# Designs tried in a protein design chat: VH-VL binders against p16642. Part 2

Target 1, 102 residues: p16642
Amino acid sequence: MVDLKITLVNEDGESTISGKGHPLPAPLIFPPIYIFRFTQYQTEGKLWDKNEFQIKSGKIEFDGEEYDIPESKGTWSKDDEENAIDVNLHLFRPPEKFFPKN
Short names: E, the ipSAE of ESMFold2; O, the ipSAE of OpenDDE; V2, 0.75 times the mean of E and O plus 0.25 times the DockQ between their complexes.

## First folded at step 1 (VH-VL)

Design B3 (framework fv_burosumab; at its last look DockQ between E and O 0.12; V2 from the best seeds 0.00; counts 0 for: pae E 7.9 > 2, placed apart)
Fold by ESMFold2-Fast, scan of step 1:
Structure B3 (fold): chain C 102 residues (1-102), chain A 118 residues (1-118), chain B 106 residues (1-106)
Amino acid sequence: as target 1 above (102 residues)
Amino acid sequence: QVQLVQSGAEVKKPGASVKVSCKASGYTFTSYYMHWVRQAPGQGLEWMGIINPYGGSTSNAQKFQGRVTMTRDTSTSTVYMELSSLRSEDTAVYYCARDRYWGAFDIWGQGTMVTVSS
Amino acid sequence: AIQLTQSPSSLSASVGDRVTITCRASQGISSYLVWYQQKPGKAPKLLIYDASSLESGVPSRFSGSGSGTDFTLTISSLQPEDFATYYCQQYNSYPTFGPGTKVDIK
C-alpha cells in the first residue's frame, strides 16, 4: 500500500495524519469532496479532536511527492470495523498517480 | 494527446433510446470525473449529469431523472450516456467533458448531434 | 437550482476594444465560477476557473474577477479571434450555466 501523509494548518494550529492510505470513490456533490482512507495511522495535533474543521492551508505527501491543499474545509470519521479513518477534503483533487491505471 | 472522441451523429424517432459513447485517451481515465452537457440548436449549455469512472457512481440532473443512464467501461476508457423516451425537444448536440479544477471542464469531446424526428 | 444571468445578452465591439461581461448568481457561490468561450460549431473552451484563475494557454488579455454573487469577465483588447459566445458556469451546487453573451463585430 502507499505511504500517505496529510498536514493541515488552521486557527487551531498544525495537525498531521500519516499512515497507509488511498482515495475512495468520492460522493458526486459540490463543492467537490475527495475521501482518503488511512490504515495503520498516527495523528498529531488538535484537528482530530473535532469531526469538522476549516483548512487555511495544507500539504499532502504521496509516494514521496508533495502537493498543496488549498484553503477549504474537511471532515473525518472513524471506521472501527475496518480499523480505519476516512479524511474528507473539500476542493483537493488527488493527482493521477493516486489511482490505479485502468 | 489528451482527447475525448465521441460516437457519430444519430437520427431517432420519438420514443426511442440513444446511447452516445465518449472514449478518453492520453490520461488516467479513472482519475477524473466526466460530465455530460447538451446544447439544443440556438440555445445555451445544459448540464445533464456526472459519472465517477473509478467507482461508476453517477448523479443526474433532476430534469433527466429516470431517462438518463451513465455508465463506463474501464477496459476501453469509455463513458456512455443513454437517453430514453426521446422527444423532439431532445434534439441537441451532446458533449462529454472532463472535470478538472473541482468543477471546471477543461477537455471536451467534439459533440454528437442527436436528431429526434419522424 | 442556482440560476445564473449574464449581462449583456449580446454586444457589438471593434478590435482593440475593452469588453466586460457580467455574470450574476441567484445565491452565493463563493468563487466557484468558470468562464468558457464557444465559437460556432465548436465545443466550449475553458478560459477561467475559480473565478479569476487563467487556464494555461489562454491569452493574458482575458481576466476574471468577483466572488459571492457578482462576477466579471474582461477582455482588455479584443482580437479578431475573440468574437464568440461566452458562458459562465457555477459549481457550488450541481453545475448550471448562464444563458451566454454573444460578442459580435461592430
Scores: ipSAE 0.174, ipTM 0.774, lowest interface PAE 3.7, mean pLDDT 90
Fold by ESMFold2, look of step 2:
Structure B3 (fold): chain C 102 residues (1-102), chain A 118 residues (1-118), chain B 106 residues (1-106)
Amino acid sequence: as target 1 above (102 residues)
Amino acid sequence: QVQLVQSGAEVKKPGASVKVSCKASGYTFTSYYMHWVRQAPGQGLEWMGIINPYGGSTSNAQKFQGRVTMTRDTSTSTVYMELSSLRSEDTAVYYCARDRYWGAFDIWGQGTMVTVSS
Amino acid sequence: AIQLTQSPSSLSASVGDRVTITCRASQGISSYLVWYQQKPGKAPKLLIYDASSLESGVPSRFSGSGSGTDFTLTISSLQPEDFATYYCQQYNSYPTFGPGTKVDIK
């Protein structure tokens, strides 16, 4: 696994999740979807208080690279058996730098 | 005025290829995904694939894997769909459609009739 | 792939009738459903997105409802210009379309 951090911005300010994580495969469909699975993770900010949310912008930090997240709608869910969390983002428009770099 | 204008009708033999163009105007070309959808005469709609015009990445319906290639030219705001190894069942009107997020295709091209016959 | 069915496959109705068309998904798709109208020789026209959100410029007699697997398009008072075929489309995964429902005004 590699270090993964995402930063999400909404009306309540900035929220983050970071840890050992990786992207999950997702098709290029609509709305565009980013899927992240984290283990050994830490969350900050109020966004995580609800499992559905909307953001104005965000950032992915992965393998020493940064990738933008445009305005999106998202969800998260916990997997208690694996001590993991999945974060799903449905992008409202194409990002400027597509994640992950294939 | 947001508009998608497609290339003209094509007549092809089985085994040939066809390349259909779709020129976008009136909006920022690279900010919206573009899709291809076809419709055989008297039949329903069938999704073929999607292209991200920013960077050119694509994803195709499983049915067309290996036969469809989508590309774009940002200098002309044009997307292309090429379908190879044509068979008579590929006779259809081919549409390009803009995705205004959420999988809602808000702008469609006028359609391109492709006829495949021996 | 997610299969969509539509019911009925065709219908005839009079001006002023309330018309309902259903779309059923082979698995849950939340609210990720779109409705299109298509007239002969024309490209489809977007009516409803996100199951129930009316597209700008679409008459308010059109409405959509449902979530999960069962969805409905309703025309509250059918008008002569509503003769068309109506398609549902899902985007919970790679898009698929329903087979269409033809509405004839008689």
Scores: ipSAE 0.013, ipTM 0.644, lowest interface PAE 7.9, mean pLDDT 87
Fold by OpenDDE, look of step 2:
Structure B3 (fold): chain C 102 residues (1-102), chain A 118 residues (1-118), chain B 106 residues (1-106)
Amino acid sequence: as target 1 above (102 residues)
Amino acid sequence: QVQLVQSGAEVKKPGASVKVSCKASGYTFTSYYMHWVRQAPGQGLEWMGIINPYGGSTSNAQKFQGRVTMTRDTSTSTVYMELSSLRSEDTAVYYCARDRYWGAFDIWGQGTMVTVSS
Amino acid sequence: AIQLTQSPSSLSASVGDRVTITCRASQGISSYLVWYQQKPGKAPKLLIYDASSLESGVPSRFSGSGSGTDFTLTISSLQPEDFATYYCQQYNSYPTFGPGTKVDIK
């Protein structure tokens, strides 16, 4: 479990989720789907008002590294049993720097 | 069977445009991204760009930005690549290739030879 | 863009030989590396993905290894149908290909 911060931007402005999170295995598709699970987190911004939203750009800050997020579709869901939230980023095009699979 | 079938060879003059088609069959067309890769005679492979499964987003190699346009028609399971302002160095075999493994191209078209000569 | 180099650019070998081709990336690409085989007049064929995973249907004599910046493709026992050009390709960023390694018959 590492500090993870995701910043997302769309026409409504900037939204963020940060806290204790880690990547989950993603399907073999290109551009990839990024999947993150947070166990302790805080959110800011309007994107979290919906479970599905469009993303124009963004970035991932994880373990001292930064990764760009291109145009994407985002989704999130809560797992009450695990006391966690899963965030999925469906990239529409390749990023400049790919987030590692594991 | 899964396959990609491309349009036939093209001969173009410098300054003209060429549009190559790639028809997919044997799989769910809208589930896979498609790449375009070219290969000049006797040379290596060169990535040109990618188009998402829905045709709503494309990303091109910087070398071809402003000169290449990728589109796809879900009703016909066909992807198109148009290259404009052709020059002699654009002479190459152009391939469409399906992406399966985060950038691993598992299915390829048979290639389309495009010759640019005055 | 990430540049890939291959070594050697060409080699001659005999049937039954162990062949090793190297691919080097200008920067770390984790395991986002694939290998293709291409024969004259044909489209490339996927052999290895994720640096070391063998594509379905590919003979077990093919293997891949490496991570970060240095990768290798190995053919344990070269067969007549293996004479071809081999390309590495990375997908840690926008795809780029190595220049290729031609394997000729000695």
Scores: ipSAE 0.018, ipTM 0.713, lowest interface PAE 5.7, mean pLDDT 91
ESMFold2 (binder alone), look of step 2: mean pLDDT 94; pTM 0.950

Design B4 (framework fv_burosumab)
Fold by ESMFold2-Fast, scan of step 1:
Structure B4 (fold): chain C 102 residues (1-102), chain A 121 residues (1-121), chain B 106 residues (1-106)
Amino acid sequence: as target 1 above (102 residues)
Amino acid sequence: QVQLVQSGAEVKKPGASVKVSCKASGYTFTSYWMHWVRQAPGQGLEWMGIINPSGGSTSNAQKFQGRVTMTRDTSTSTVYMELSSLRSEDTAVYYCAREYYDSSGYAFDIWGQGTMVTVSS
Amino acid sequence: AIQLTQSPSSLSASVGDRVTITCRASQGISSYLVWYQQKPGKAPKLLIYDASSLESGVPSRFSGSGSGTDFTLTISSLQPEDFATYYCQQFYSYPTFGPGTKVDIK
C-alpha cells in the first residue's frame, strides 16, 4: 500500500489529507488535471468542508517523493461503493516537475 | 517599465517555418510564464501554448502540436515561437503575453505589440 | 475544450450609454474569466480578471460580474475611447477566448 499525503494552503490556512492512495488516469488536457484516489484516509483543516476550493500552494508526498503544487483549483468527491475519495487538482499552468502518474 | 517587444513582420511561403521573438524588460524574466496567442485578420484570439522561462518547459495547444516549438534565452530575456509547415491559414498577428497570477486570479497582464506573419505564394 | 460565446456580436452605442456584454461558457469555469479590450491595430489590454476584479489603472466605469457559466461586462457610461472590441477569456483550462463583441459608434 503506498503512502500518499496532499497538503493544501488557501485563505483559511493549511489543510491535509493523508493515508493510502495512488494517482488515477486523468484527461489529457492543458493546463493539466491530476486525480488522486485515497483509501484509508484522514483529513485535517477547514478545506474539506467544501467540495470546491482555491489552492494558493501545496505539496504532494507520494512513495517518498515530494512535489510542489502550484496555484490551482481543487475539487473532491466520495466513492461510497469503494469507500474512497478522489481529489482533483486542476492546474492553471504546467508544474515544474510532473506529478506522479499511474 | 515592464514591456514585451516582438520582432518585425514576416512574409513566408507555404511549407516554410517562421520564428518570432519576444524580448522582455523591466521585470525578472524567469519569474513569469509566457504565452503565445495569435489572431487571424478579422478573427478572434487563439491560444497557442505556454513556456516557463526559468526551466524552459513548454506545453502547446493540441491544434499546434508537432508544428510549434517554444524556446527561450535567459541571457537576452527573450522567448521564441517557431511555427513550421506554414499554411495560408497561419496568416495572423502573433502575440506573446505574460501570465500574471496572485491569490485573486490569473490574467495576461502585459502583451507584446504583435508580429504580423503573412503566408502567401 | 471550453468554448465561450459572446452576446451581442456587435452593437452600436452613443457616448454616455450603458453597455452590457455577456459571455457564456460551455461548462462551469468558476470565476476564472478575464475581459480584454482591443482597439484596431493594437494588442489586447487587460480590463478585468477573476470575473470581477478591476485591473489597476482601468477606469471604474468598467465592471464585471458572474460565476459558473454566465458572465457580464458592463460599461456604465460609454466614453469615446471605449469604442473597441471586447473579448472574454477563461483560465479554468487551457486558455480559450470568446469571439469578441465589437462596440461601434452609433
Scores: ipSAE 0.008, ipTM 0.622, lowest interface PAE 8.7, mean pLDDT 87

Design B6 (framework fv_burosumab; at its last look DockQ between E and O 0.15; V2 from the best seeds 0.00; counts 0 for: pae E 8.5 > 2, grease 19.1 > 18.9, placed apart)
Fold by ESMFold2-Fast, scan of step 1:
Structure B6 (fold): chain C 102 residues (1-102), chain A 119 residues (1-119), chain B 106 residues (1-106)
Amino acid sequence: as target 1 above (102 residues)
Amino acid sequence: QVQLVQSGAEVKKPGASVKVSCKASGYTFTSYYMHWVRQAPGQGLEWMGIINPSGGSTSNAQKFQGRVTMTRDTSTSTVYMELSSLRSEDTAVYYCARDWSYYGAFDIWGQGTMVTVSS
Amino acid sequence: AIQLTQSPSSLSASVGDRVTITCRASQGISSALVWYQQKPGKAPKLLIYYASSLESGVPSRFSGSGSGTDFTLTISSLQPEDFATYYCQQYYSYFTFGPGTKVDIK
């Protein structure tokens, strides 16, 4: 079962990470960084071969909803202490329905 | 009604510090970022910094690094902006403003606090 | 830092006129631009966000357009309550305001 799935398209094609994950509070910097922490996950595609990547387009699937990721960039890192992976998306504007005004 | 109510006018001497408060009501205080913006007499708007009321994290404009401190008190739904080492060019109206964390648009503003620094 | 310029710095217009104000960014900011109205002695009021999205409660005579570096605020038929100073603001990299455009009675 997948609670959270992020699909990213770049020059190397389509890559995904799916599993158990949640949004994490991010540093207050601009452009904003949106951080997704995965503690149980499966990855597919070539994007994960490098820690830094460009994003042509993408999608976040969370709680049965889909949210588009615009052209942007990101990074990922492993947190060995927590046995987790953080996916960091550098967006000047996040997907509307995932991060609504509140 | 959603409101931001700021503290009253201040008169300070050069070298002093000033602390302006901004009390929020009518919404969930920790759900929106808060900005501080100033405006010198007859001049335009100048962004000073931002605070996340939930965790208290801040980010300040480079021009004010080392002089501005932003804090909040969640029990009173109040944000504070303290500016130290005041100069005559710091004479301005200081505004707090609520932000959509999504759009960077400041949709609710305080009434402004006039800070006068005498030469 | 990203710098914004506005033109004209001031203009005089009559009720019923079409008013156009421009804002230019020193680098590309996509659609990360906001417009505000400020009346003398008052705090600014949000008009338009994301370059072209009208804030709730703002009259439809206000519109925004543009992307990248060049942006425009248009008031299709100026009303007495529209005499004010208008500011653009970017949120692409931190936050910067333009110098403002004053719209006054002719």
Scores: ipSAE 0.288, ipTM 0.771, lowest interface PAE 2.6, mean pLDDT 88
Fold by OpenDDE, look of step 2:
Structure B6 (fold): chain C 102 residues (1-102), chain A 119 residues (1-119), chain B 106 residues (1-106)
Amino acid sequence: as target 1 above (102 residues)
Amino acid sequence: QVQLVQSGAEVKKPGASVKVSCKASGYTFTSYYMHWVRQAPGQGLEWMGIINPSGGSTSNAQKFQGRVTMTRDTSTSTVYMELSSLRSEDTAVYYCARDWSYYGAFDIWGQGTMVTVSS
Amino acid sequence: AIQLTQSPSSLSASVGDRVTITCRASQGISSALVWYQQKPGKAPKLLIYYASSLESGVPSRFSGSGSGTDFTLTISSLQPEDFATYYCQQYYSYFTFGPGTKVDIK
């Protein structure tokens, strides 16, 4: 598990989630779906008031690298049993730099 | 102006391979994904595959996996699509199309290349 | 794989008519839907992207709406140059086209 920061931008402004997170397996589709699980996290911004939201742009900071997030749909859900939160990013187009699959 | 110019019509025998080219001009070639789409006579559009700006990554429709190869040459601003093991059902007009970039929309299309497969 | 269907397969209309074409996805695709116009012997032309955004240069009589699984392309007042085949296309998961809707002159 590595420090992970996701910054998302929409009409309401910028929102972020950061903490200890890692990618989860996702379907092999194009454009891809990014799935992240956070076990320790902090959230900022209005996006987290909704379980589903539209994304205009954003970026992922993971393990010293940055990855762009294009127009996307975002969703999140909490896993109370594991005290974690899952964040899903459904990309509407291919990014400039693909987030690597682990 | 932005345009895609494709190679000329091809006539092939079953089992042969065909390689269609698509030369881009008027824009930054290395900034856009490129798609290949075909259309059989009197039929609809069928997506074949996509190649990323660098040419280092491709994704094909399952129907064509193992039979289609997409490449691009940045020095000539040209994208290639090679289809092998041709069959009569592959007779179609083949299009290259530029991805919009911001949305998965194909905003610029080549003029199309007719490929006829006949014995 | 995500499948798209279109309704109707074909229609006949007159100049000035309001024309509505529907596109349905086998699963939710949010707004990752595009509409194209194609005339015989020509490459497709982009009309609408992101379900409802009008491509630059496209007449305002064209509009797109919908999200999730159901989408519509509307021509508010059909013009002579609008007789063509229209295709929807999704880019939510890979890329697939609808079967097309041919708009003929009545």
Scores: ipSAE 0.033, ipTM 0.706, lowest interface PAE 2.5, mean pLDDT 92
Fold by ESMFold2, look of step 2:
Structure B6 (fold): chain C 102 residues (1-102), chain A 119 residues (1-119), chain B 106 residues (1-106)
Amino acid sequence: as target 1 above (102 residues)
Amino acid sequence: QVQLVQSGAEVKKPGASVKVSCKASGYTFTSYYMHWVRQAPGQGLEWMGIINPSGGSTSNAQKFQGRVTMTRDTSTSTVYMELSSLRSEDTAVYYCARDWSYYGAFDIWGQGTMVTVSS
Amino acid sequence: AIQLTQSPSSLSASVGDRVTITCRASQGISSALVWYQQKPGKAPKLLIYYASSLESGVPSRFSGSGSGTDFTLTISSLQPEDFATYYCQQYYSYFTFGPGTKVDIK
């Protein structure tokens, strides 16, 4: 687990989630999907009001690195038992250090 | 030995279709995306599309939308690219290429298949 | 779609020369850039990925740099086996190649 921050921009403006993050396994579908599980998280912005969202642009930040998110889409879901949120992003490529090569 | 071996050269008339095969060996076929890239004689490289061999899902370059079909056969570790409604401008070497990493880098290429479209 | 340009389109150089090739993207692509080498009659060969990381087995005289829109491939001391055409490719959104830069003997 690492400190993780994701910033997403859509028509309603900028939204963020930050907390302790780690990757979860996902099926190989196209465009590729990447799952970021957050614990001890805080959210800001209106994007989180809906479980499915369009992304105009964004950034992923962890361990002093920053990765750009191009136009894409995503979803999120909450696990109330573990107080965790899974953020699912459709990206061509993920941040390298968060999802290392197999 | 990791390799991609493509089918042999083809000569086609305008309006026909061509189907090029690419057989993978030496690695887990369903764990890596496969791309198709072409190169007209004396010209540069042009990306055509990508296939996920695990589920068969594809995405094509807009230029080829409606003309290109990519499929795979997991039992033979083979991908296929079919290009229809051929024109003389489709004369090129067609390559399959494995997407090696999270970085969209094509680390293994087939030997290429020359497709000549001639009236 | 994201267009890539390369400069120069061709160059002539001698063994031992420092060679610099640029690739420019029509919009920001972060570090989502790859470099290939291609010799006549052969498939392209991966040199550099993620703008600056050398592929396994690529000599250290090759280096890549840049982020955003401007990228550079440098060969610090050109060798006889380096005469080839070099292509950049982006994967930030779909995939496109630059037009290539031919490096010829002088």
Scores: ipSAE 0.007, ipTM 0.663, lowest interface PAE 8.5, mean pLDDT 87
ESMFold2 (binder alone), look of step 2: mean pLDDT 93; pTM 0.951

Design B7 (framework fv_burosumab)
Fold by ESMFold2-Fast, scan of step 1:
Structure B7 (fold): chain C 102 residues (1-102), chain A 123 residues (1-123), chain B 106 residues (1-106)
Amino acid sequence: as target 1 above (102 residues)
Amino acid sequence: QVQLVQSGAEVKKPGASVKVSCKASGYTFTSYYMHWVRQAPGQGLEWMGIINPRGGSTSNAQKFQGRVTMTRDTSTSTVYMELSSLRSEDTAVYYCARVYYYGSGSYDAFDIWGQGTMVTVSS
Amino acid sequence: AIQLTQSPSSLSASVGDRVTITCRASQGISSWLVWYQQKPGKAPKLLIYDASSLESGVPSRFSGSGSGTDFTLTISSLQPEDFATYYCQQFNSYFTFGPGTKVDIK
């Protein structure tokens, strides 16, 4: 059970998704897409009213660590089979220690 | 200042392999992904694959899996594309092109291209 | 794989004409679309990125619009140097080019 929270800021203000989740292994595709899967979650803000969004800035809080999100684009999609939501961040510029090692 | 310079034209027989080079200058080599794109005479552009010069990781188009190998040499800021088991259908101009992989929208494009390398496969 | 189609496949136009070229994606690609210009014997040149953003140094007569699945490239007043083939490309899932639209002189 790992706590995951993503806070995103765009022209409509601040939006969040928080709950239980984890980053998924990055696929070998480019530009890079960083995928965060939430299995148990709650959302707040207007970003989630559409499946795609533009991000000015943001923050990822994962297992007690914090990581800043630079300007980027994102999408989200629902996985009905797993009862999960995937948040996809496109052309993300994470710090070197963004994802847990191993 | 920023440029990609490719190796010269090649003529190969069916079944041979060809290795095209693309030398980068004027920028930080490891800050940009490098793509390979080809164009058969009178045809459109076809994406072949991508390499991350920093780690050397690659991803190739499904059509070329098993025949294409992409590598890089960070000491010379050069990427290579080797295509094996050549067929007449592989006759094309081969281009390298860069894209900024940490970038925002302004670099979500192939902004700088090499001049192209003509590879002719004939018996 | 995301497929791109362009219409028309070719057109003939005169200097001063307004030219429009359409690119359609087989599924939604947001604004992850780029336009290139290619002249005979030359490498492609970036014109427009992010569907509507004009690349630095590209004349203002070029513009792009659209999002999702339908995109348009417009040349407001065609110049002699604009006779070329124009390609769209998607960056949403891997990389696919449209088949190109050839702009010929009348």
Scores: ipSAE 0.016, ipTM 0.600, lowest interface PAE 7.2, mean pLDDT 84

Design E10 (framework fv_ebrasodebart)
Fold by ESMFold2-Fast, scan of step 1:
Structure E10 (fold): chain C 102 residues (1-102), chain A 124 residues (1-124), chain B 108 residues (1-108)
Amino acid sequence: as target 1 above (102 residues)
Amino acid sequence: QIQLVQSGAEVKKPGASVKVSCKASGYTFTSYGISWVRQAPGQGLEWMGWISAYNGNTNYAQKLQGRVTMTTDTSTSTAYMELRSLRSDDTAVYYCARDIYYDFWSGYYPFDYWGQGTLVTVSS
Amino acid sequence: QAVLTQPPSVSVSPGQTASITCSGDKLGDKYAYWYQQKPGQSPVLVMYQDSKRPSGIPERFSASNSGNTATLTISGTQAMDEADYYCQAWDSSTGHVVFGGGTKLTVL
């Protein structure tokens, strides 16, 4: 599984968003604030466990740390969609605890 | 009270340009985007493009690329849409609408507030 | 390049249920939105994110979106509901907004 699956949670409830990896729109419009939950994705031969992320001030916040958001653009094309999968494998640098242990 | 107030009706000749304004009030202008949608007489809604009031980033409909420019003036909380090289089939009511957030997986969020519309008539 | 297809018109008697469809390839994998437009007026958001209702929109409005079809349902239809209804979604190939052609709801 190469796809990043994100569940958006807002104050009105949950919405699950899934598909091929896509760059985050940057910068984000404030408000609202959304909680991103990684349900599952695979990169570099590792599976990612489900976990929650919050986006505040244009950055992903997780477990008290801030992580870089990859470059994004306001327009999309078929070429952008194909290339976005590689960009989103590096959407952020999560803690090692997200990787399964041997 | 959230409002989007647009400039008045325009009559233009073919080949001219038109610039429509959309003044926002009642919310933090720089926290949202503005989409532009037009409607020719008796026809449906056609999306023209989007601009972020936060950073000025734009996304234009393919068929209007090269003819449309969207801008914002954050000091007056006003968005602008300029359409060049006008043709008779550009005759339409032009709307601005508040876009609350772009969802990168699904593509976008709803247009929750709309301006009153600006009629642009292109005739010889 | 995505296209959203709506019937050009739907007629219903007062008090009956009106159903307006919007069809597009894999539309259920996207969020659908619905707008009401009365003559000479700006569109008004009546449904967002498939099935959510904005504050001020009557409970008789509901919607669903699955497979290739999104549906707006108006129960106990009233004369005041007579309007054009537009569905809307996002075109993933271009990143552009796509509107359906619109449906004129007549309450007769």
Scores: ipSAE 0.005, ipTM 0.572, lowest interface PAE 12.3, mean pLDDT 70

Design E2 (framework fv_ebrasodebart)
Fold by ESMFold2-Fast, scan of step 1:
Structure E2 (fold): chain C 102 residues (1-102), chain A 119 residues (1-119), chain B 108 residues (1-108)
Amino acid sequence: as target 1 above (102 residues)
Amino acid sequence: QIQLVQSGAEVKKPGASVKVSCKASGYTFTSYGISWVRQAPGQGLEWMGWISAYNGNTNYAQKLQGRVTMTTDTSTSTAYMELRSLRSDDTAVYYCARDFWSGYYFDYWGQGTLVTVSS
Amino acid sequence: QAVLTQPPSVSVSPGQTASITCSGDKLGDKYAYWYQQKPGQSPVLVMYQDSKRPSGIPERFSASNSGNTATLTISGTQAMDEADYYCQAWDSSTGYYVFGGGTKLTVL
């Protein structure tokens, strides 16, 4: 696990989740879904009060790199057994090599 | 069966415009993008731009900015590419291709439309 | 912006291995894709995301991508593999797709 920060902008303003996390292998379906698991985190902003949200724009900071999040949709869910949060981003054009390739 | 069927060949004079159509079938049209790629006689592939069939968002190659417009008609599952102010070096086969955005590739291609620009 | 460079032609004898290269600045940091185009036909995707093969494409096709160079490899090359081959990448700074100049593969 490495430092992971996701900043999202929507109608309610800017919201952030940051801490320790990593991308999960995600089903390659349309629209593309990318899953980021946080095992240690803190949240800021109104987006996290709801489990489904629209995204105007955003940023992913992972392993020292910064990646843009385009207009999209997302959800988040808690995994109480693992004490983790999954942030699911439905992206049109995700960062190409953000997820592991072969 | 997934298929992209393009309109027929066109012959145009310099300064004219051309509008090529691409009719999709066999899949949910609004779930994919359409990229347009051209190929001048004996030359390589040149990407022109893409359009989202979902929301109509476009992105055009800088060389063609201001001369190209891409649109879709979801009621007929058809994409269009209009190129204006035609020059002789616009003579090419124009392809539409289904743009699988999350994979960054083109999995199905139309048969191509030859556009000839001559005096 | 980004430029992908391919050799204009490659020749190989039937049954031998053909290698077609595609060079670009930090191309290994991007995914590379390969298309085959036969005369009078539309391009066909033969390799995607560096090394993955679509269903229907023969196992003799393989590919790699590291550093500045992506390579399409065709083992046991057959006459039916004669075609133009194009590499492709996506430029995140512009949101543009970029094609290489193409390589004509001749099997003789």
Scores: ipSAE 0.012, ipTM 0.638, lowest interface PAE 8.3, mean pLDDT 85

